# Miniprotein binders against b1l550, part 28

Target 1, 279 residues: b1l550
Amino acid sequence: MRLPEELLERARDIHSEAPSHRIKLDRVGSFGLKVPVEFKGFLLLAEADVWVSLPEGRRGVDLSRQVEAIYELSNPPKDPFSLCREAAISLLEKLNYADSSGVSIRFDAPLQDGESLKYYGVEISSIASDEIINKIRVEILGMTACPCTAELIRAYKSSEIAATHTQRSLGILEVSTKAEHPDPDKLASIIERAMSSPLRTYTKRPDEGGLVIRSLSNARLAEDVVREMIHLFLEEFGHLPEDTHILAAVRSMESVHMHDIYAERSFSLDEIRKEISSH

## First folded at step 4 (miniprotein)

Design qe1
Fold by ESMFold2-Fast, scan of step 4:
Structure qe1 (fold): chain B 279 residues (1-279), chain A 80 residues (1-80)
Amino acid sequence: as target 1 above (279 residues)
Amino acid sequence: GTEEEIRELFLKAIKLILEALKALREGDWEKAAELYLEAAELLKKAAELVGDTERRKIYLELAELYLKLAEEIVKKLLEE
């Protein structure tokens, strides 16, 4: 229960004391907080981590101030991007001994899927110091089809129909920028368009056949998907600052293997433009 | 282009906000208020340029927050 304020003010502040060892810590905070957010008309329960740097001369962080920073800004629920940025800034205001602060918010984002909804993963962060860096990671499942097996079947000259194995693949786009967070729905759309076919929450038998046919007619290696994601990203988000950093990746759960296949590329906008223009 | 202009306004506003925080830690309340006010105005200008309802709301909410913080600091400076 709550102690009287006067008594609390006289209690020794252990967190402000010198530590046993003068070692700086990069991230100290409250992890796994449940926070309501408003995302594109949906009220969602998100999971948040909040942290600050801890200088070598201070024993601990005031965790109650960290929780206050995010909860004061989350009532009423607001969009998770504003919440993330504003809470990171607020942490530096409330905890003046910190050199940097960070907030990470994770949620499953709804996306229209015919007459129902499907969900994709979103993780955003804002890290504040003498600048603010905003980061977003979008993960969405799609379908890929192996072009190597398709060519092998074609080579046997037994059919006009390409036959190959299909598998679930996880597409990943991660963007780190000084600008505001990119729209996650647009990132999810880029990933889905780069795949052989998107996945559905449910399908009728005719729709299921169409999905499979689409995948077979658009067979792609994980490497192909990553390159296409980068191409589509540049078309949609080429306006971001040149020092924006992107990670594009695909993890393919190969149906004919005991293991996954993984392909990725990290780059800055400046780097990739120079690379493309040199050819 | 317009999108590049919006981006520049937003980035400048964030830099000013972080500079205001440093000014507050140094006890320079007058500088902090000026920086917050300038940031709020840049965010309002960015909001006027955006056509997207979600981005506009974000910029206006952020502008209002820092405008109110600047006003509170100015009030305290005048009373002290």
Scores: ipSAE 0.000, ipTM 0.256, lowest interface PAE 15.7, mean pLDDT 80

Design qe2
Fold by ESMFold2-Fast, scan of step 4:
Order: C-alpha cells, then sequence, then structure tokens
Structure qe2 (fold): chain B 279 residues (1-279), chain A 80 residues (1-80)
C-alpha cells in the first residue's frame, strides 16, 4: 500500500522548516549511488556521491532532487567527466538554497595489458560554487626494488649485478584544477613510468624474468618515485592553471617488513615552479 | 595562448550559467534562456579551439545540455 496523495499534499514540508540549531552544513547528500558510465569505449558501473551545502536556516535537503539530477544525466550512459560536471551544475539549479554542490564518481578503469586488461582506480569530482573545481585521483599498482639493499649486496659480493628485494607499490596522483579533468590514462602512465616496473595481469615465465630484471636494473626508493612522478607530471600537464593543486604519493608494501613505507608531496603549479627555479 | 583562450571561455560560460540559475530563482525565465544560449555558444567556441578530441566531445556535450535547457524554458513560456 502507498500513502494517499491527499495525505502527502497536506503533510508538512520538513526540509524547508527551521532546524533545531542554526548551523550550516558543508555537505549533505546521497552517497553510494550506482550509475553507469561510458569510459573510453567501456560501459562501467560506477559509484557516485552527490551533495549540496545546507544553509543554517533550513532543516534538510531534498534528496529526491539530487538523485533525479544525476540519474537524468546518466541515461544514456556518458563519460564520467561530463556526468560529474553537469550533475554538479544541475544540483545548484535544482536546489536553489545551496551555495555549493559536488559530485564524486569512482570506478576501476581498464587499461590494455598485452593481450589482457588490468585495472586502476579513478575518482573524479566536480565542485560547483562561485567557480567550478575539478578533481581527479588515480591509483595504480607497480613494482619497486630497494636500491639500499642492492648496494649492500653488491658491496658484499663485489659484483656488478645488483640483487635486492622487490615489492608492490601503490602510486597516487591527485589533481585539483579549474580546468577540465586531466586524462586518467595519462596520469596512470606517469605513475607506471616513475616505478621500477609496471605490474602485469599475465606473464609467461620468460616474461616474468624480464620484469624482475627490469625492476632490479631500475631500483628506486619511494622518494625517488614521487620525485619522478612530479617531473613527468610537469612535462605533461604544466600548461594547467597556476593554482592547480597536485598530490603525488607512493605507498610501498615492503616485502621484508610488516609495515609500509609512504612518501608524498602536495604542491600548486605556482609553488613548484618557484621552488625548482630557486635551485 | 590557445589554452588560455579556452580557459577564459569556460570561465565565462560558468559565470553565465550561474547568472541563469539566479534568473530562474527570480522567475526571469526569458533571461535564463538567453544566458543558457550564450553559455552554450561559448562552450561551442571552446570546442572549436581545443585540439584534443575527448575534450572537444565534452565541451560539445555540455553545450548541448544548455541548449536543451534553454529550449525547455522556451517551450514552457509558450505553454505548449
Amino acid sequence: as target 1 above (279 residues)
Amino acid sequence: GTEEEIYELLMKAWKLIKEAFKALREGDWEKAAELYLEAAELLEKAAELVGDTERRKMYLRLAEYYLKKAEEIVKKLLEE
């Protein structure tokens, strides 16, 4: 049974009422929505969060309007960048009491890996207020090899061939900009190129040996990987607005330890250029 | 440079879209439609300037969205 239309029409509009306390809220919305997106020819099921700011004088947000905004724009499925921007804008239009809106969309992006696919994590956001800010976060696993242990073994053995431990490392690039979202495939490429070696979904035994040798010949600290990621990012995306903010990070899942090693740097393009030019 | 021109066009479009939201809240439907149309034109200009095909598609898609918004407003004003 459903409620009679007459009852719904006579009911109080709870959301428009004054709250118990006159406190503004920064983010109120619908989180964990499942939405289809089209990404580079693939139809993917993504997870979305939508929100708006809530002024101190209003008790609640019309959540049905938020869900309508993103679902109307997600049919037929479109690229997640357009969906993110359009939905954030639509939320401000539909919910006129809000000063800001935001949308985040998360999915695992396919990446060609020989004859198979591998996947990397993508989170895209658009936040609309007096301006629109676009954020993207890319996370991809790669391999690092320890140069310190390699040097110790080489010194001990008096050998030109370095031996060391290898481990999986998670590379992270996060970009916040007033321009459109950077291409996540390019961000993933930057991360993989900064690593000792990329990871593969499938390798034959001879190819596996080659991967290990590549890692050993290109041993890198987490700190080295972060610096290389920043260098490669500036080569590819240095054209973005000067107030673009970047986070570059690596989490190394050390195979010889019970704990991980973490290195990061956050910066604006303006900040990093001044730093580099002063050296 | 071209990227600076694109950025300026996108920023101007967003400003117009925000003005359209204000016009809608104030009941000025005609002004809202005009602002959406102007924003769509700026987005189409950005699409013409950009060299990247995916960025072009996104700008054109966004332009189409605001063209449809303006068309919906015009239909309501005509009470079709």
Scores: ipSAE 0.000, ipTM 0.316, lowest interface PAE 12.6, mean pLDDT 81

Design ra1
Fold by ESMFold2-Fast, scan of step 4:
Order: structure tokens, then C-alpha cells, then sequence
Structure ra1 (fold): chain B 279 residues (1-279), chain A 82 residues (1-82)
């Protein structure tokens, strides 16, 4: 059975129609797209979200045009930073009813670990309007050791390194800036250096002993790790624009508890410098 | 247009498959298997849309690619267990 042509034409035009309620939407798009990227010589499978703002007078967004835009820019694969920025700009140009556009790309980044590789999480975004704002989030696992238990054990055992519980901790640095995306390897390095010790992909038993000894010699609370991450960040990236926003956080998967410990601090470079200079 | 949506997901899945083949050529069997699995999810989603759209030719093409990719994944997983 055929439908009248006029009905089919109206059905195809629904995105251009007036909505039932004249309300602006901030983000409308295609989420969870799989995109190949080339990162520091590696071909990686990334996941992307693409979106635009939708004005109060328009019912919907052309989602197919969004997917085409990111596909065209992903073939051949390119670095995820250029892809992110170029796609955000392209979306705003192609979808002229939008006031802003955004692209987020997530992937596991390889990091050299002796003779092998380990991986850390990266999420980048670019949000385009009358300016472009770049955001990067880096997450990497490390090891922390409890200083409180270490102190208790040291009370009963004469050794230079006290026994304590150790656990995996997830370190997080997120940076939002009008400058280019910071190098994720440098952010990952900051997180690892703030931890009691880094984790390894592969370790022989003698090397495992070394990691544990380093952790015990460098016992840190989640709160300590966050403060150290901020300190190291300011040393490496203090040159970024003063309105750059940073989130530093640690989630410690406590081995002696069924729950995690979490610590975080959000700040702008302007804010944190004023705070530090007042002390 | 659901037919165009299905075609876009199908084309993107084929692109990921081509990239997975590059990983296999480099000897990265484990990574290639994961890329094929991601492509398979996209193919299955494209198939659902194509079925709803009633495009018989596209349904056939997607089903053939799904079968090919499933066989490849099974072969790679056998190698990884061995």
C-alpha cells in the first residue's frame, strides 16, 4: 500500500518544522560513534560524540550530516586533536542554524613501559562558537600506600620502611582552555609522579618488590596525591591562559574497605595563583 | 532517511574493518579482534535499521559482512587461546 506523496514529503521535513514547545536545546547529536585515530604513530579505535545547539524554532537536527562530517575527516585516520577541532568547526559551518558545536573523542592511549606498552584513558573535546574551547581529561591507574597503617606498624617494627596496605588509585586531570590541548603524555606523567608508585603492564617478581617498596617509602593519602598533582601541573602548565580551568582528582580503591575514597579540586589558574600567593 | 542512516553505519563499519586488517598485517592479533568486535556491533545496528527501512539489497549486503566478520573473530579468538 502506497501513502500519498504529500504525507511522505511532510515526514521527511520534520527536522525543519516548528517544535511543540519553543525551547532551545544545548546539545543534540550523535553519541557513541566509533572512529579510528592515529596517535603518536599508533592506529587506535576511539569513540566520538558530535553535537550542535538547536534553536527554539527548529524541531530537530540532521544527524546523518553530523555522522558524514566526522567520517569524512576520519578517513584516512588523523591525530585526534586535529580531528576534534576540525570536526567541531565543520559541524558549525555545515549546520548553519546552530550557535555552537562540539566534538568529544575518547580512547586508550599507549604509554611506553620498559619493553612493553601500558595504556591510559584520554577524552578530548572541542566546543566551537565565536571562540573555540579545548578540553582534555586524562585518567591513569597508579598505586597508593596508606600512611596511617604504615605509622602503626612502624610503632612495633624497627625498619626504615613500614608495612601498610596498598591499593590501585585512579588519578584524573581535566583541563579546559582556549589554547591547544595539553600533551596527554605530560598529564599522565604528572599523575604517575604524584602517586606512591606507577603500575606496570608486566613485571617480574623482583621488579614487583621494587614497586611495593617505592609505594611504602612514598605513602600518600588521596588528598596528598591531589595536592601534588596540582603542584606538578602548575610547574609544567602554568603558562596556559589564566582563565584555564583544571580538575584534579583521585579515586582510591581501598583494599581494606568495600568502598572507595575520593578527593578532588576544581580551579582556574587565576584562582589558584591568588590562593597560593595569599599563603 | 533510515536507508541513508543504515548506509552510513554500514560504510563506517567497513572502514573499521579495513583498519582492523591493517592491525592484523602488523601482527596485532588481540587489538585486531577488538576492532572487528566494534565493527560487528555497528554492522548489527545497521542491519536493524536496514530491516526497519525494508531495503532488501542493503539487508543482504550487511548480513554477508556480519557472517564474514563473525568468522574472523572466532578464528582470531582461537589463536589467542592457543
Amino acid sequence: as target 1 above (279 residues)
Amino acid sequence: DPVEEAKIYFLYAKFLIDMAEILLEKGDVEDAAEWYKEALELLEYALEIAIEAGNEELIKEIKEEIERVKKLIEELEKKLKG
Scores: ipSAE 0.000, ipTM 0.166, lowest interface PAE 22.5, mean pLDDT 81

Design ra10
Fold by ESMFold2-Fast, scan of step 4:
Structure ra10 (fold): chain B 279 residues (1-279), chain A 82 residues (1-82)
Amino acid sequence: as target 1 above (279 residues)
Amino acid sequence: DPVEEAKIYFEFAKLLIDMAEILLEKGDVEDAAEWYKEALELLEYALEIAIEAGNEELIKEIKEEIERVKKLIEELEKKLKG
């Protein structure tokens, strides 16, 4: 059905009207947009969320202007960090009723794995108000091996290398900072180095055995992995502003249990340095 | 303005189509097919908005592009099986 011309001419500006209730909303926008990005030589299809705050006196946001803003900045495709920051700033400038704006971009990042590629998860955001806060979350799978079972079997068999159960573990590093986004490849590297061993996309039988033996020789609890991730993070990114906030977490998909084991720690750089120096 | 909203999503879909063409020229058939599929979703969404807005010219343009992209996806999927 086509609407008559006269009816279209009488359309109200709904978004500028007073709302039913005078309540501020924190985030209103377009979520799940597909956007092209260029990441370290790869052309990737990323998923983006774009939003602004909505004051209590305004019924709706101009969604068309939000989509237009990110579209204009996506042509030609650019790195997701610049896109994220520039779009957040642009939205705040273009939508004068908003107190804050934000952009979040998610993609699977390629990482060289021998002759093939493996992928890790990246989510970045930039939130603009009277300051800009940049956030990045990296998730990558690795392998862990149980040290408790290894010690029991070693004691029983009097062997230098004991059998134990191994499992896939998801490592997570999330950083929120007023500085530029940290390099996600470096965050992924920190996570993998903290694990008992990395995972591979493609393994031949000898390589598979090597990963298992490496994991058994470097058995670590989820708690051990989180502490190691924090230690390695401080070595690489200790130069970030003191109010930088970090979340380090591991979810171990225990092969001998019907449930997962989870360990995490959140902290600011100022907080963790004081803790480490006091002990 | 729903007409402008439909136009913006239509232009966004065309950008993804251009990127799919770049991937296809590089020989990345699997990735090109995926980008065309994402573009198709945006085209279908733009069509819904254009229909609601009652813009007949825009509806026609979007429908023509949907048909073109569907045919391309079908051709690429056939190549991937053979």
Scores: ipSAE 0.016, ipTM 0.570, lowest interface PAE 7.4, mean pLDDT 84

Design ra11
Fold by ESMFold2-Fast, scan of step 4:
Structure ra11 (fold): chain B 279 residues (1-279), chain A 82 residues (1-82)
Amino acid sequence: as target 1 above (279 residues)
Amino acid sequence: DPVEEAKIYFLWAKILIDMAEILLEKGDVEDAAEWYKEALELLEYALEIAIEAGNEELIKEIKEEIERVKKLIEELEKKLKG
């Protein structure tokens, strides 16, 4: 029930040759593999990349061994986190010339939205060497409302009630840690709570009015959203190892501009706690 | 959801078919036949899910692949008995 040994032995003779130039490569592997995964009761078709480091004295990597590693762990479908970690470890065991291995798995995660579903983007990876580093990136759309236009209208009308334009904004949280992957639903929740309002799969006119009013009362700059995401992340995931690295970012698709606004911050838990406590 | 589930099992069947083709090129007829039979089981399961989901295009694709694999199995079985 596996790849023919004779075929693999023949291929290995070629790959074990000395290269034209003695240069180490960081990542060599099979990219864009379609793999089934089970995520919170859903069977999803994910896209996977698998790779290993290649030493300066070896010409090529055994690609068939990489396919074997992820295939063996994908049948039956399992959760993408276990698949990611176990495949990365298996790659190092099967390809003994490699110093490190990695696996990335990407999929659109379903999220309950009233009586329907909406989807957010998830990319996870595990990189194995002397230790394992787990990485997760979550992207989800929300709504922001411009505080600058709101303030201009408020000043003009001499009113507490402001009118402004709204736009879709993409929130991004990326976490790299020696601990297990954080729950992507919780990361998505943090992003949505930092926005002016979440986006819905469908709304009726009364519900649409409610979302607009909420956005107007909670107008936020992209910079505001990033800071709030960091604050909420620390409340939920402050227990992670101090060397955990986080990227928090927002891309605002400005309705009154031909271009997007982008804001981000990268930090370690150790770094951000010292920064906050020094001020 | 069931459409995506059917596509996942269809992909699994295709992976097994690719493996069977590698074995067949190597001359391992008996092993190739076994992998095609496993692929056929996955194709039949994918078809059941696709029918329940009502996706006519996917049903057609899976049925075409089932017929192709059945013919290949018959040909390999005849070769093994000869």
Scores: ipSAE 0.000, ipTM 0.226, lowest interface PAE 15.8, mean pLDDT 80

Design ra12
Fold by ESMFold2-Fast, scan of step 4:
Structure ra12 (fold): chain B 279 residues (1-279), chain A 82 residues (1-82)
Amino acid sequence: as target 1 above (279 residues)
Amino acid sequence: DPVEEAKIYFEWAKFLIDMAEILLEKGDVEDAAEWYKEALELLEYALEIAIEAGNEELIKEIKEEIERVKKLIEELEKKLKG
């Protein structure tokens, strides 16, 4: 609905008024916006949230200025990392009553898988204040094989390669840093390398047999996968600032149970290095 | 996937339409008209892809939005000439 110009001139500026209660709000904004982004040569549809802090003396945020900020920066579509950082800065500049701003962008990232593509989940954010903090979360499915069941069946049947149950497992790496966002393809690679086997979009029967045999030969607990992910992360990204925070986690969708197994560890780079160098 | 590609361009066009509405609220009629015209180009491109994909529901949605945006552009151009 479009209001007559006369009514717009006579209407109160509700957002600049004093609120009913003088309470600061941490995040006020537009959530669930659909935004096109360009990621490594692919045009993708992403979902974005934008927000600012709201001081105790102001009733509301100008939501149209928030939408304007991200849409203006989205035409033409650009890489989601630049969009995230630039939009967070722009929000803080356009809405000068705010002491912080943030942007979060979520999408499914394509990853080359032989002659086809597979997809993994990416969520990035930038939070701006006196400094900028960049966060990235990568989630990718892989395969794990249970070593406990493998040993039981091996003992029972005296087999050199024990049969065991395999299941899809979701690997998660989340990084919060004052440096640039880590490359999500490298994070996805770390997760896949830590698992018993990666999943593929399409396999021929001989290739499928090979993946299964590899996963059985590389049986890993969720706890094993998390530790390996941390080890591989430190090899690839140990150069990040010492106050960089990481979450490494695995959710194993157990094929023999109605429930999942979950393992995680959160840490700063400084913390984990001291731990590894001690007993 | 041409259906997904058409949807991406369709959503991009919708973003530009939202921007044009924000500009109209600010009284920036000339800029609003330009954003609507860019949106129309994206809608027409999305329509071509949707036709190639054979998705009748998406074709109908895009055609309806094209008609709506064309009328808006015509109205704004009349205001700019007056």
Scores: ipSAE 0.013, ipTM 0.522, lowest interface PAE 8.5, mean pLDDT 82

Design ra13
Fold by ESMFold2-Fast, scan of step 4:
Structure ra13 (fold): chain B 279 residues (1-279), chain A 82 residues (1-82)
Amino acid sequence: as target 1 above (279 residues)
Amino acid sequence: DPVEEAKWYFELAKFLIDMAEILLEKGDVEDAAEWYKEALELLEYALEIAIEAGNEELIKEIKEEIERVKKLIEELEKKLKG
């Protein structure tokens, strides 16, 4: 279904007026749209935001043109990366007064875990101007164990494996690049490998014991997890353009506290390489 | 997942209904009627999928919206004729 052209033309009549104040706006658009996507063989219902920049001399944007751009490209469903990039380009072409456009698509991605599935969060964006910037954010839960309490109990009990508190931790990797979007499954894998142990949808009793023992023997601070995530990211994705920006973060939902522990680092590939090569 | 697919078409239909309401507020009755008709087609597709999926709650919700939209279309078409 194509939106009526007559509606698009009429909607523009008022939006072309001068605003009350001559102020440029960075992002104006339709937020929270429901859009189907095809992701690695799965049909998923995603949530999308679409926007454009608005110049200081124009009162408003044509919202119907924004929805048309993503709606036309989402039916039939396609992969969210292509949808994101194509819709951002289409928005900029359809709304010639804008100097930039953007599209974000969010969904829970299935990940095969033995015979079951687990899910992790994905947000994909493309921002178009005289070039295209692609962003991806992956969030996945894992387990961490406190090394401070473990060390104290180990010393007290003279045990090789100390009892300590474990907690769920949310790992976050966000990448902004002029290259194509990184594979979110690989980003999720990096996060899980950096944790004390991954979480599972279903485990058998022998596997549950092994998971718990591994997390206790692989106790890590949130700070340790962030550093490991950066190390693993560089091994897998160090080939991306030097101006690629990364955010690595962990939010640990401390089981013995009413508050969370948070650690993060933002960097460009050029910046981190120089840091690592110096003392 | 057919339930999620039905929900997607249902949400698209609701969006088109909102756009039709904007046209009505502007006095564009003929165009509003056409947008409601497009929405109705999406609601019918959503209903077909929801029935196959056997989700009674969703079937009821979609049927209620179909009835509402059909009534609106009839009222707008009467206004256009006279």
Scores: ipSAE 0.000, ipTM 0.137, lowest interface PAE 21.2, mean pLDDT 80

Design ra14
Fold by ESMFold2-Fast, scan of step 4:
Structure ra14 (fold): chain B 279 residues (1-279), chain A 82 residues (1-82)
Amino acid sequence: as target 1 above (279 residues)
Amino acid sequence: DPVLEAKLYFLYAKFLIDMAEILLEKGDVEDAAEWYKEALELLEYALEIAIEAGNEELIKEIKEEIERVKKLIEELEKKLKG
């Protein structure tokens, strides 16, 4: 039921009022919006967050104008990178009291896996102020195996005891840069190549043993995987601005424990190059 | 490590060969032939990896085992058709 127009005209503009406490807020917005995006030929339903900074003298944000900004740009569906950047800029233009704006878009990206598809997680954001900072986070599952390959030989020949184990591991690469968003397929590829082996949507019976053996022959600690991801990242994306910030991480879902193993490293390109060159 | 990968596939193939030999000892010629054929596929894959890795000793060992298994498969198939 809609309220009468006369009542709306006399209602207080709560958002424009002074707050109870004069405190600036960093992020105020609409979170969990469903938006269609076009990604590499696929039409996907993504989830978006949109926000602006709120000055200490203003009680609230005009949320309807935030939703308007992203939906105007999402019809017809476009690539999520352009949508993210353009919506962040549009938010600052529409909400002139804000010092900064941001947009995050999350979706599961399809990746060709033989005749099937597999999926990896993508979250992109653009934060606009006097400059634009673009962030991308890619998460993909792979396999890791503890470096205990000798135990496989023992188990086969003389013992039921195998000290080795394989498990699903989540690889994470996050990049924050003033340049355009890196290609998420390339980031996913870096993560998979750093793992003991990638996971597949479908394997034929003969291929299952091969996948396990490949993983065991390329046994890696979570620490090894993080270092390899950083090495591969520098080979592919070393051209990005020196102030580009990267997070590389692995969460290994240990099959022999009730807890996970986690390893990470955060760095700027300038920092990591100086570190590597000193060794 | 491609050398280690080739060795593991070679070990897996040898395990299947051992299983085929057990089946032969029990007189199950048809199933034994099938296990030897699966082992042959793994040996050929191990050979591809060993060649890529450039390990001459391993290449030689795998080639010798491929030749042995091929001859055994031929003999068993001749026995089954006869």
Scores: ipSAE 0.000, ipTM 0.267, lowest interface PAE 14.8, mean pLDDT 82

